# Ledger of designs, part 23: VHH binders against q8el04

Target 1, 306 residues: q8el04
Amino acid sequence: MKSIQVQQLVEEFNLEVLAGEDHRERTITKSRTHRPGLEFIGYFDFFPMERVQILGKKEINYLHQLNEQERDIRIGNVVNYHPPCFIVTSDQDGLTYLKKYCHAEQIPLLRTKEATVDFMAKVDHYLTRKLAPEIAVHGVCMNVLGIGILIRGESGVGKSELAHTLLGRGHRLVADDIVVLKRLSHKTILGTHNDKNKEFLALRSVGLLNVVRAYGSRAFQDETRISLDIKLSKWEKDSLHNELEFETQYRDYMGVSVPSIEIQLQPGRDVAGLIEAAANNWYLQQQGYSAAEDFMNRIEWQDGDD
Below, E stands for the ipSAE of ESMFold2; O stands for the ipSAE of OpenDDE; V2 stands for 0.75 times the mean of E and O plus 0.25 times the DockQ between their complexes.

## First folded at step 10 (VHH; framework vhh_7xy4_2)

Design p3 (at its last look DockQ between E and O 0.06; V2 from the best seeds 0.00; counts 0 for: pae O 16.1 > 2, placed apart)
Fold by ESMFold2, look of step 10:
Structure p3 (fold): chain B 306 residues (1-306), chain A 120 residues (1-120)
Amino acid sequence: as target 1 above (306 residues)
Amino acid sequence: QLQLVESGGGLVQPGGSLRLSCAASGFTFSNYAMAWVRQPHGKGLEYIATITGSGGSTYYSDSVKGRFTISRDNAKNTLYLQMNSLKPEDTAMYYCAKDEEWTRSYWQYKGQGTQVTVSS
């Protein structure tokens, strides 16, 4: 299970450390932040204590209105769950009582000048990316017409050459050879490069090509959401490969299903154009349209016109 | 007929080392990337590492980076995992996989795996 240290959060967001400075090695394993407002008033059902706890204006103002004895009870009940850290937003002050409790329980207490909602969004995004499960697969990742495409196939089948053709048509390279896939959510896979050969495309007989130098800075994209999976295969002359399929095929990555199609590499075939068409068709399907269904409905209407 | 056979597992002390092997047959081994994955008892699969068909590129999960090394010998159709600085949390059944087949809900040609147990 991936984790980061509280220290990494402090450095990333330039957080002020108010207490627990020797315990910033504590780990964060959950990708969402939480505001413990209900927990301060005594309601702990479903308390996500493993999350970073955010103390906004409502939480701090509530605590300010309590006398010391009430404050000890309310804060004590929350800090005893031992969350990874507390972060006070909006440059709130008057925190001596919080420092005492966080020191006693060895929990970092941090502060930011940023407003609560904006800060929580930034931290949630950062944690989601840092804690995302990831794997690496062999292939090429492109962004074609705004649609992230993972292109698979055996070594030497022509994936990098196809990527080069797509680059010449104005599309963007994300990764060649090794594609790193990150699961950002139960429904989202992000494709990115492995850093070592960022911006490079390896072409047989030509060698390495720096795509930014060859095609400009817009030829490269650091990452993309994977929306389509495309399997390239060797050409089989007698195949009925081009029959219409009425069932969507899928490929699973870390529990996320991605629509998948297979394209045979036939000499002279405009495979790049087929990939562009697949990207457009995927986009139309997000709008509720299916060309195959539309066509079949028209045929059925004509046959039933009698 | 694709076949993958894992071996080299065993019982080892924390801090110890093991080398796993995966004998491959029934396909052109050098044309395909290979992966190691593991399954701790009672838990789901965990990704370990990937190596490309030529062996030119590798990638490792954060949990094993710096401790494990994936390699292959295409002349012998064999994939390897050198595991150093082993920890109790490395205890699992280890499997090799062709390409990304292990990511499917149906993992075709899954071998029996090889058990690695790290305990004092």
Scores: ipSAE 0.600, ipTM 0.868, lowest interface PAE 1.9, mean pLDDT 87
Fold by OpenDDE, look of step 10:
Structure p3 (fold): chain B 306 residues (1-306), chain A 120 residues (1-120)
Amino acid sequence: as target 1 above (306 residues)
Amino acid sequence: QLQLVESGGGLVQPGGSLRLSCAASGFTFSNYAMAWVRQPHGKGLEYIATITGSGGSTYYSDSVKGRFTISRDNAKNTLYLQMNSLKPEDTAMYYCAKDEEWTRSYWQYKGQGTQVTVSS
């Protein structure tokens, strides 16, 4: 299970440490933050104790209205679950009682000037990305016409060359050779580089090419949602690939189904163009249009009039 | 729930043949490429073969090329692996999986496996 330390959160968002400075090594394993408003009022049926706890104006104001005894009980109840950290938003003051408990229980108490809702969104986004399950796959990840594509194929089939061609056509490289896939949700896979291969395209006849230096910043993208999987294969005469595939094929990545197509590399074919076409087709399908269905409907109508 | 159930494994002599089957359920079988992978004892998972959803294309690892044939019957939601000219090196637990050839080492969706032992 992936985890990050509270320290990483502090650094990423430049958080002020109010208490628990020595305990920033505590781990965060959940990707969403929680506002413990209900818990402060004594409702714990669904308390996500493993989540980063955000204390906004509502929570702090409520605590300020309590007497010392009540605060002790209410804060104590939440702190006893030992969440990874507390973050107070909107630069709120009067946190002496929170500091006391956080210190006692060795829980970092942090503060930010950012507004609660905005800050939570940022943290959620950050944590989701950092804690996302990931795998490394061989291939090329491109963004073509705004659509993330994972290109796979055997070694030497020309994936990198194809990527180069696509770059020349104004598309963006995300990663060559090693693609890191991150599962953000049950429906979303991100493709990215492994930092080592960032901005590099490996061309067998040329060597390593830095695409940003060669083609400018527009030639590279750090990450992209993977919307289409493309398998490149060598053309085999006897392969029935000529059939208009009316059914969408899928490939699973960590439980996420991604539409998948196979492109056979034939001499003289514009494979880059085919990829662009595939991207466009995917886009149209997302808009509710299926060319295949449309075509079939047209054929059926003609047969019914005879 | 996605379920894959392998069968057909057993003990065979070198040079012998086996046919493995994989019954799939819990997903639209014909929409997904399927693969066979194997895990020798003490070793990692090894990719063997893949077949596209429609069955129109097949791919093989070099280790089994010419000896093994992957096929499928979408009407029966079944994946097959015909193994001919078996060798001791083919001894492994065999798994059917959704095609995850991209890693060859990570297979999230696979069955419980069927043991194939090739020994004289």
Scores: ipSAE 0.000, ipTM 0.192, lowest interface PAE 16.1, mean pLDDT 87
ESMFold2 (binder alone), look of step 10: mean pLDDT 83; pTM 0.845

Design p4 (at its last look DockQ between E and O 0.79; V2 from the best seeds 0.00; counts 0 for: sugar tag NYT H31, pae E 8.2 > 2)
Fold by OpenDDE, look of step 10:
Structure p4 (fold): chain B 306 residues (1-306), chain A 120 residues (1-120)
Amino acid sequence: as target 1 above (306 residues)
Amino acid sequence: QLQLVESGGGLVQPGGSLRLSCAASGFTFSNYTMAWVRQPHGKGLEYIATITGSGGSTYYSDSVKGRFTISRDNAKNTLYLQMNSLKPEDTAMYYCAKDEEWTRSYFQYKGQGTQVTVSS
């Protein structure tokens, strides 16, 4: 299971450390933040103790209204669950009692000037990305017409060359050779590079090409959602793939089903064009249109009139 | 028929080293990307490392980066995992996988696995 340290959060968001400076090695394993408002009033039925706890204006104002004894009880109840850290938003003051408890329980107390809702969104986004399960696959990841595509195939089939062609047509490279896939949700896979191959395209006979230097900044994208999987294969005359397929195929990536197509590479064919067509078709399907269904409906209507 | 046979597992003390092997048959080994995955007892599958067909590129999960090395000998149709500085957390059944099979929520084409136990 992936984890990050509270220290990483401090650095990423430039958080002020109010207490628990020596305990920033505490780990965060959950990608969502939590506002413990209900818990401060004594409701703990669904307390996510492993989440980063955000204290906004509502929470702090509530605590300020309590007497010392009440604060001791209410704060104590929450800190006893030992969440990874507390973050106070909107640069709120009067946190002496929180500092005391956080220090005692060795829980980092952090502060930011950012507004609560905005900050939570940023942290959630950050944690989701950092804690996302990841794998690495061999292939090329491109963004074609705004659609993220993972291109796979055997070594030497011409994936990188195809990528180069697509670049020439104004599309963007995300990663060549090694593609890192991250599961952000049950429906979302993110493709990215491994930092080492960032901006590089490996072309056989040519060598490494920096695509940003060669084609400009528009030729590269740091990451993209994977919406389409494309397997390149060698053309086989007797292959079953020569037939028009009406059913959508899927490939499973870490439990996420990604639409998948296979393109057989034939001499003289515009494979880049096929990829563009596939991207367009995917887009149309997302809009509720299926060309295949439309076609079938038209055929059925004609047969019924005879 | 495609076959993957893992070996080299065993009991080792923390800080120790092991070298796993995966013998592949039934396909053109050098044409396919290979990976190591592991499954701790009672837990799900965890991705470890990937190596391309030519062996030219590798990738590691953060959990093993700097400690493990994936390699291959295409002439011998064998995949390797050198594991150094082993930790108790590395205790698991280790599998090799072909052709991005490790990307799936379920592994259809994996070997029998080799058990690695790190304990004092």
Scores: ipSAE 0.776, ipTM 0.930, lowest interface PAE 0.6, mean pLDDT 91
Fold by ESMFold2, look of step 10:
Structure p4 (fold): chain B 306 residues (1-306), chain A 120 residues (1-120)
Amino acid sequence: as target 1 above (306 residues)
Amino acid sequence: QLQLVESGGGLVQPGGSLRLSCAASGFTFSNYTMAWVRQPHGKGLEYIATITGSGGSTYYSDSVKGRFTISRDNAKNTLYLQMNSLKPEDTAMYYCAKDEEWTRSYFQYKGQGTQVTVSS
């Protein structure tokens, strides 16, 4: 299970450490922050105590209005769950009572000048990326017409040569040979390189090509959302090439389903053009259009019009 | 018939080393990317490392980077995992996988796995 230390959060966001300096090795394993409003008033069902706890103006002003006995109860009940840290936003002060409890319970208490909503968005984004599960798969990752594509196939089938053809048409390389996939959410997979293969494309008979040097910086992109999975396979006479595909196929990566298409490499076939068409068709489908459904609807409508 | 046979596990103290092997048969081994994954008792599968068919590229999860080394011998149809600086959290059943098969929702183990236990 991936985790980061509270110290990494302090360094990334330049946070002031108000208490618990010796406990910044505490780990964070959850990618969302939480504001403990309900918990301060005594309702703890489903309390996400494993999350970073954010204390905005509303939370701090509420605590300021309490007498000392009420503060001890309300704050004590929350800190006893030992969340990884507390972060006070908007440069709020008057926190002696919070420092007391965070020292006693060995919990870092941190502060930022940033406003609550903006800060929470930044931390959520950072944690999501840092804690994202990742794997590496064999293939080529491209951005074609703004659409991220993972191209798979047996070694030597021609994936890198296809990538070079797509580069010549103005598309962007993300990774060749090894593609790192990161799961940012239940529906989002990012494709990236592994730093070692950054900007390189391996071409048979040519060797390694740095695509930025060959085509300029616009030919390379550090990452892209994977929207399509394309399996390249060798052409065989037994295969039927005349079928219309009406049903979307999928490939799962870390529990995320990605639409998948198989393309056979027939000599003379414009595979790069087919990939461009697939990217455009995916874009249309995001706007509510399905060519297969439209076609089937037209057949049904004509049958009914006699 | 496709088979993957894992071996080399055992009991080891923290800081120790083990070398796992995966003997492959029933497919052209050198044509395929291979992976190691592990399953701690009562937990889900955890990705460890990937190596391409030629052995030219490798990738490691953050939890093992710098401590584990994936390698292959295509003449012997064998995949390896050298595990150094072992920690108690490395305790798990270890499996090898062909291609991205382990990424499917229902991964079917081709071998029995090999148990690694790290304890004092």
Scores: ipSAE 0.012, ipTM 0.570, lowest interface PAE 8.2, mean pLDDT 85
ESMFold2 (binder alone), look of step 10: mean pLDDT 82; pTM 0.832

Design p5 (at its last look DockQ between E and O 0.01; V2 from the best seeds 0.00; counts 0 for: pae E 22.8 > 2, placed apart)
Fold by ESMFold2, look of step 10:
Structure p5 (fold): chain B 306 residues (1-306), chain A 120 residues (1-120)
Amino acid sequence: as target 1 above (306 residues)
Amino acid sequence: QLQLVESGGGLVQPGGSLRLSCAASGFTFSNYAMAWVRQPHGKGLEYIATITGSGGSTYYSDSVKGRFTISRDNAKNTLYLQMNSLKPEDTAMYYCAKREEWTRSYFQYKGQGTQVTVSS
């Protein structure tokens, strides 16, 4: 399982360390932050203690309203669940009992000047991307009519040439040759480049093409949600009857089911047009059957992080 | 002209194993994703496992993950479900299902089913 250390949050967000300085190697494995308001008042059912705990003005002001004995008990009860760290927002102070318990339980207590809602959004985004499982696949990733498409097939089958045809029709390149897939949730795969191949398309006998220089900035997109998987294969005459019953299948990437179709590269076949048609059909289907897709995704999951 | 015929069910003690089979005909089996679905008595259908047409990818519900294995033999037009570490809550009618058109979310067809009973 991917994890990050508390020290990485400290560095990324320039957090002040108030307690637990020697324990910043503690790991964070959950991509959501949590505000422990209910837990401070004594309700611990479903407490997501493995999340980073955010202490905003509501939490701190509530604690300050308590007498010292009650404050001591309420803070101790929450800290004893040993979350990875606590982060106090809005540069708040008056943290004597939080410092006391975080020192005693060896848990980092951190502080930021940023306001709670803005800070939580930044941390949630950072954790989601840092903790996302990744794989690299051979293929081409495009955005076609607003739909993320992963094109795969044997090296030399014509994937990059197809991508160039699609670029000429006004679609956008995400990555050629190596596509990095990130699982952002149990139902979402993001396709992106590996920085080294950013903006480049390799064409046989032509060489490398920088698509931004050739077509302008609109021709490139850093990432896209993968909605369709396309397998390109060489044309095999004996399989023509099988294509008359051609229907999509699913392909799994890190536990996420992606609709998949196979397209044989027959001479004279408008493969770019078929991909455009598939993207358009998916878009129309999503408008009519979105709830049903979510239900099937839930049934197929082995685990979920949200 | 589509048929799905499930078999391999029966009575088994808790902790036991069964292997279900589904014989498919009337369509090009390897082109379609397949699923196992179960229906406990008096309850609705529960989709428990799915497999791509090629057999390259599988998905499982949380209730069976780690205990059940879906597989297929495209040369024999047969879908399988290996069921290990069976529990009383696995008692249900088990159905084989074919995926509908790629643009739709629900599987179109199921067979007659095969009963799995885990008791005593």
Scores: ipSAE 0.000, ipTM 0.094, lowest interface PAE 22.8, mean pLDDT 81
Fold by OpenDDE, look of step 10:
Structure p5 (fold): chain B 306 residues (1-306), chain A 120 residues (1-120)
Amino acid sequence: as target 1 above (306 residues)
Amino acid sequence: QLQLVESGGGLVQPGGSLRLSCAASGFTFSNYAMAWVRQPHGKGLEYIATITGSGGSTYYSDSVKGRFTISRDNAKNTLYLQMNSLKPEDTAMYYCAKREEWTRSYFQYKGQGTQVTVSS
């Protein structure tokens, strides 16, 4: 199970540490934040205790209205579940009672100037990405016409060269050679680099090329949703893939099905163009249009008795 | 009705090990952090360990850190405490507790306890 430390959150968002400075090594394992408003009023049936707890204006104002005894009980009850940390938003003050309990239970109390809703969204996004299950696959990840594509194939088939061609056409490299796939949801795979190969394209006979330096910042993207899987293969005369395919194929990545197509490489063919076409076709399909279906509807299949 | 039943206590020599169990019922076990607390004879309750609902995080008092391990099996509604390198000062009645109510002196929801005695 992936985890990050509260310290990483502090650094990422430049959070002020109000209490629990020595306990920033505490781990975060859940990707969404929680506002413990109900819990402060005594409702704990569905308390996500492992989530980062955000205290907005509503929560703090409520606590300020309580007497000391009530605060002791209400705050204590929440703190007693040992969430990874508390973050107070909107630079709110008067937190002496929170500091006391957080210190006592060794829970970091943090503060930010950011507004609650916006901040939560940022943290949720950050945590989802950091805590996402991931695998590494061999291939090239590109963003073509706004669509993330994973290009696979045997070694030497020309994936990187194809990537270079696509760059020349104004598309973006995400990762070459090693692609890190992250599962953000049951329907969403994110492709990214492994930091080591960031901005690099490995071209046979040329060597490593930094695409940002060579082609500018527009040639590179840190991450992209994977919407299409493309397998490059060598041309085979008797291959089943020589015919028009009317059924969408899928490849599974960590339980997420990604539409998959195979492109057989033929001499003299514009493979980059085919990838662009595939991207466009995918886009159209997302809009509810299937060219294959449309075509089939236009032809009268006479069931010949043969 | 909420019920917690501790077991596994006994007499052990210094340096020995014990594993305590707590069977929980009457509530959705996985939704709640659980804790072990102990009460030495003539002394108050002492918190020693906590585990979150999912089991993803564990916390220990300084007195038992490195020696004790808290764990849980949510499928079995059971809380565990593995105690290694036991010392005479670990002698106490041990309770599992649902950490819903905060008090330093007592836990509202705890079992009947299991006695652990460490002596030569």
Scores: ipSAE 0.008, ipTM 0.269, lowest interface PAE 9.5, mean pLDDT 87
ESMFold2 (binder alone), look of step 10: mean pLDDT 83; pTM 0.849

## First folded at step 11 (VHH; framework vhh_7xy4_2)

Design v1 (at its last look DockQ between E and O 0.77; V2 from the best seeds 0.00; counts 0 for: pae E 2.5 > 2)
Fold by ESMFold2, look of step 11:
Structure v1 (fold): chain B 306 residues (1-306), chain A 120 residues (1-120)
Amino acid sequence: as target 1 above (306 residues)
Amino acid sequence: QLQLVESGGGLVQPGGSLRLSCAASGFTFSNYAMAWVRQPHGKGLEYIATITGSGGSTYYSDSVKGRFTISRDNAKNTLYLQMNSLKPEDTAMYYCAKDEEWIRSYFQYKGQGTQVTVSS
């Protein structure tokens, strides 16, 4: 399980440390922030205490309205769950009581000048990326016409040569040999490199090529969403099983379903062109477009509705 | 027919070391990347590491990086996992897998696995 330290939030967002400065190595394992409004009034069902707790103007103003004894009770009830940290937004002041409890319970208390909603969105996004599960698979990752493609196949089948052909057509390399996959959500997989293979492509007759040095920065992209999975396989010249009526397949990567196409490397087959066509078709399908339905609707609309 | 046989598990104390082996048969071993995965009791499958067919590139999950080393001997058709500085959290059933096959449904293609228990 992935985690980050509170110190990493402090650095990323330039947060002011108000209390608990020696406990910034506390860990964060949840990708969503939480505002503890209901918890301050005593309702703790489903309290996500493992999340970063955000204290906006509503939370702070509520606490300011309470007398000192009630304030201590309300804050104590929340702090006793030991969340990883508290972050006060909108540069709010008057935090002596919060500092007292956070010092006593060894919980970092932090502050930002940013407004609550904007700040929460930024932190949620950052945590999602930092805490995303990762795996590595053998293959090539490309961005083709803005669409992320993962190309798989047996070692030596021709994946890197195909990648170079696609580079020559103006597409972008993400990773060769090892592709790191990060799951950002139940619907989103990012493909990226492992830093060691950044910008490199291995070609049998040329050797190791740095694509940015060879073709400029436009030839490389640090990451892409994986939208299509392509399996390259050797062509079977005497096989009845090479029929074109194969049903569309899906591959699950960490619970995310990705459409998968198998392409046999038949001599003379335009594999790069097939990949470009598949990327375009995927894009149109995401818009809900069906050429057949569009055409039929135009015919019916044109003939009137009697 | 594809066959993967894991071995080398056992009971070790925290901080200890263990070396797992995976004997492969039924395919051209050097043509494929290999992976180690584990399943803690009552939990889902957890990715550990990947090694390319040649052995030239490796990748590790953050939870094991610096402590575990994946390697292979293509002459012996054997995959290894050297596990150092073991923690109670490493307790799990360990499986090897060809390429990314563990992602879809590993129980169709896995062996019995090998149990690693880290307890004091």
Scores: ipSAE 0.512, ipTM 0.832, lowest interface PAE 2.5, mean pLDDT 86
Fold by OpenDDE, look of step 11:
Structure v1 (fold): chain B 306 residues (1-306), chain A 120 residues (1-120)
Amino acid sequence: as target 1 above (306 residues)
Amino acid sequence: QLQLVESGGGLVQPGGSLRLSCAASGFTFSNYAMAWVRQPHGKGLEYIATITGSGGSTYYSDSVKGRFTISRDNAKNTLYLQMNSLKPEDTAMYYCAKDEEWIRSYFQYKGQGTQVTVSS
């Protein structure tokens, strides 16, 4: 399971450390933050104790309204679950009671000037990316017409050459040879490079090509959502795959289903054009249009008028 | 028929080393990127490393980076995983797979695997 240290969060967001400065090595394993308002009032049935705890104005104001004895009990109850850290937002003051407990329990207490909702969104975004499950696959990742495409196939099938052709047509390279995939959600896979291959395209006859230097900054993109999977295969005359498949196929990446198509490479065919067509088709499908359904409907209407 | 046979697992002390092997048959080995994955007892599959068909590029998960090395001998149709500085957390059944196949929810061609146990 991926984790980051509280220290990384402090550095990323330039957080002020109010207490627990020696315990910033504590780990964060959950990608979402939590506001422990209910817990401060004594409701703990679903307390996500492993989440970063955000204390906004509501939480702090509530605590301020309590008498000392009640405050101590309420704070103690939450702190005793030992969340990774507490972050106070909106530059709130009067936190002596929180400092005391955080210090005692060796939990970092942090502060930011940012507003609660905005800050939480930023932290959630950051944590989601940092804690996202990650795998790598062999292939090419391109952004074609704003759509992220993972191109797969056997070694030597011509993936990189195809990528070069697509670059010539104004599309963007994300990664060649090794594509890093990150699961950001149950519906979202991100494709990116592995830093080593950043901006490089490997062409067998040419060697390594820096695409930014060769074609400009527009030829490269750091990351893209993967919306389409394309498998390149060699042309086989007797392959059953030569038939128009009307059913959408999917490939699973870490539990995320990605539409998948197979393109058999034939001499003289514009494979780059096919990829562009696939991207366009995907776009139309996202808009609720199915060419196959439309076609079938038209056929059925013609048969009914006989 | 595609076959993958893992070997080299065993019991090792923390800090120890093991070298796993995977013998491949039934396909053109050099044309495919290969991966190592592992499954701890009672847990799901975990990605470890990938190597391209030519062996020119490798990638590692953060959990094993700096400790594990994936390599291959295409002349012998064999995939390797050198595991150094082993930790109890590395205890799992280890599997080799085609890069494109292991990602699927269902391992169509799952070998028997080799058990690695790291214990004092």
Scores: ipSAE 0.604, ipTM 0.863, lowest interface PAE 0.8, mean pLDDT 90
ESMFold2 (binder alone), look of step 11: mean pLDDT 84; pTM 0.864

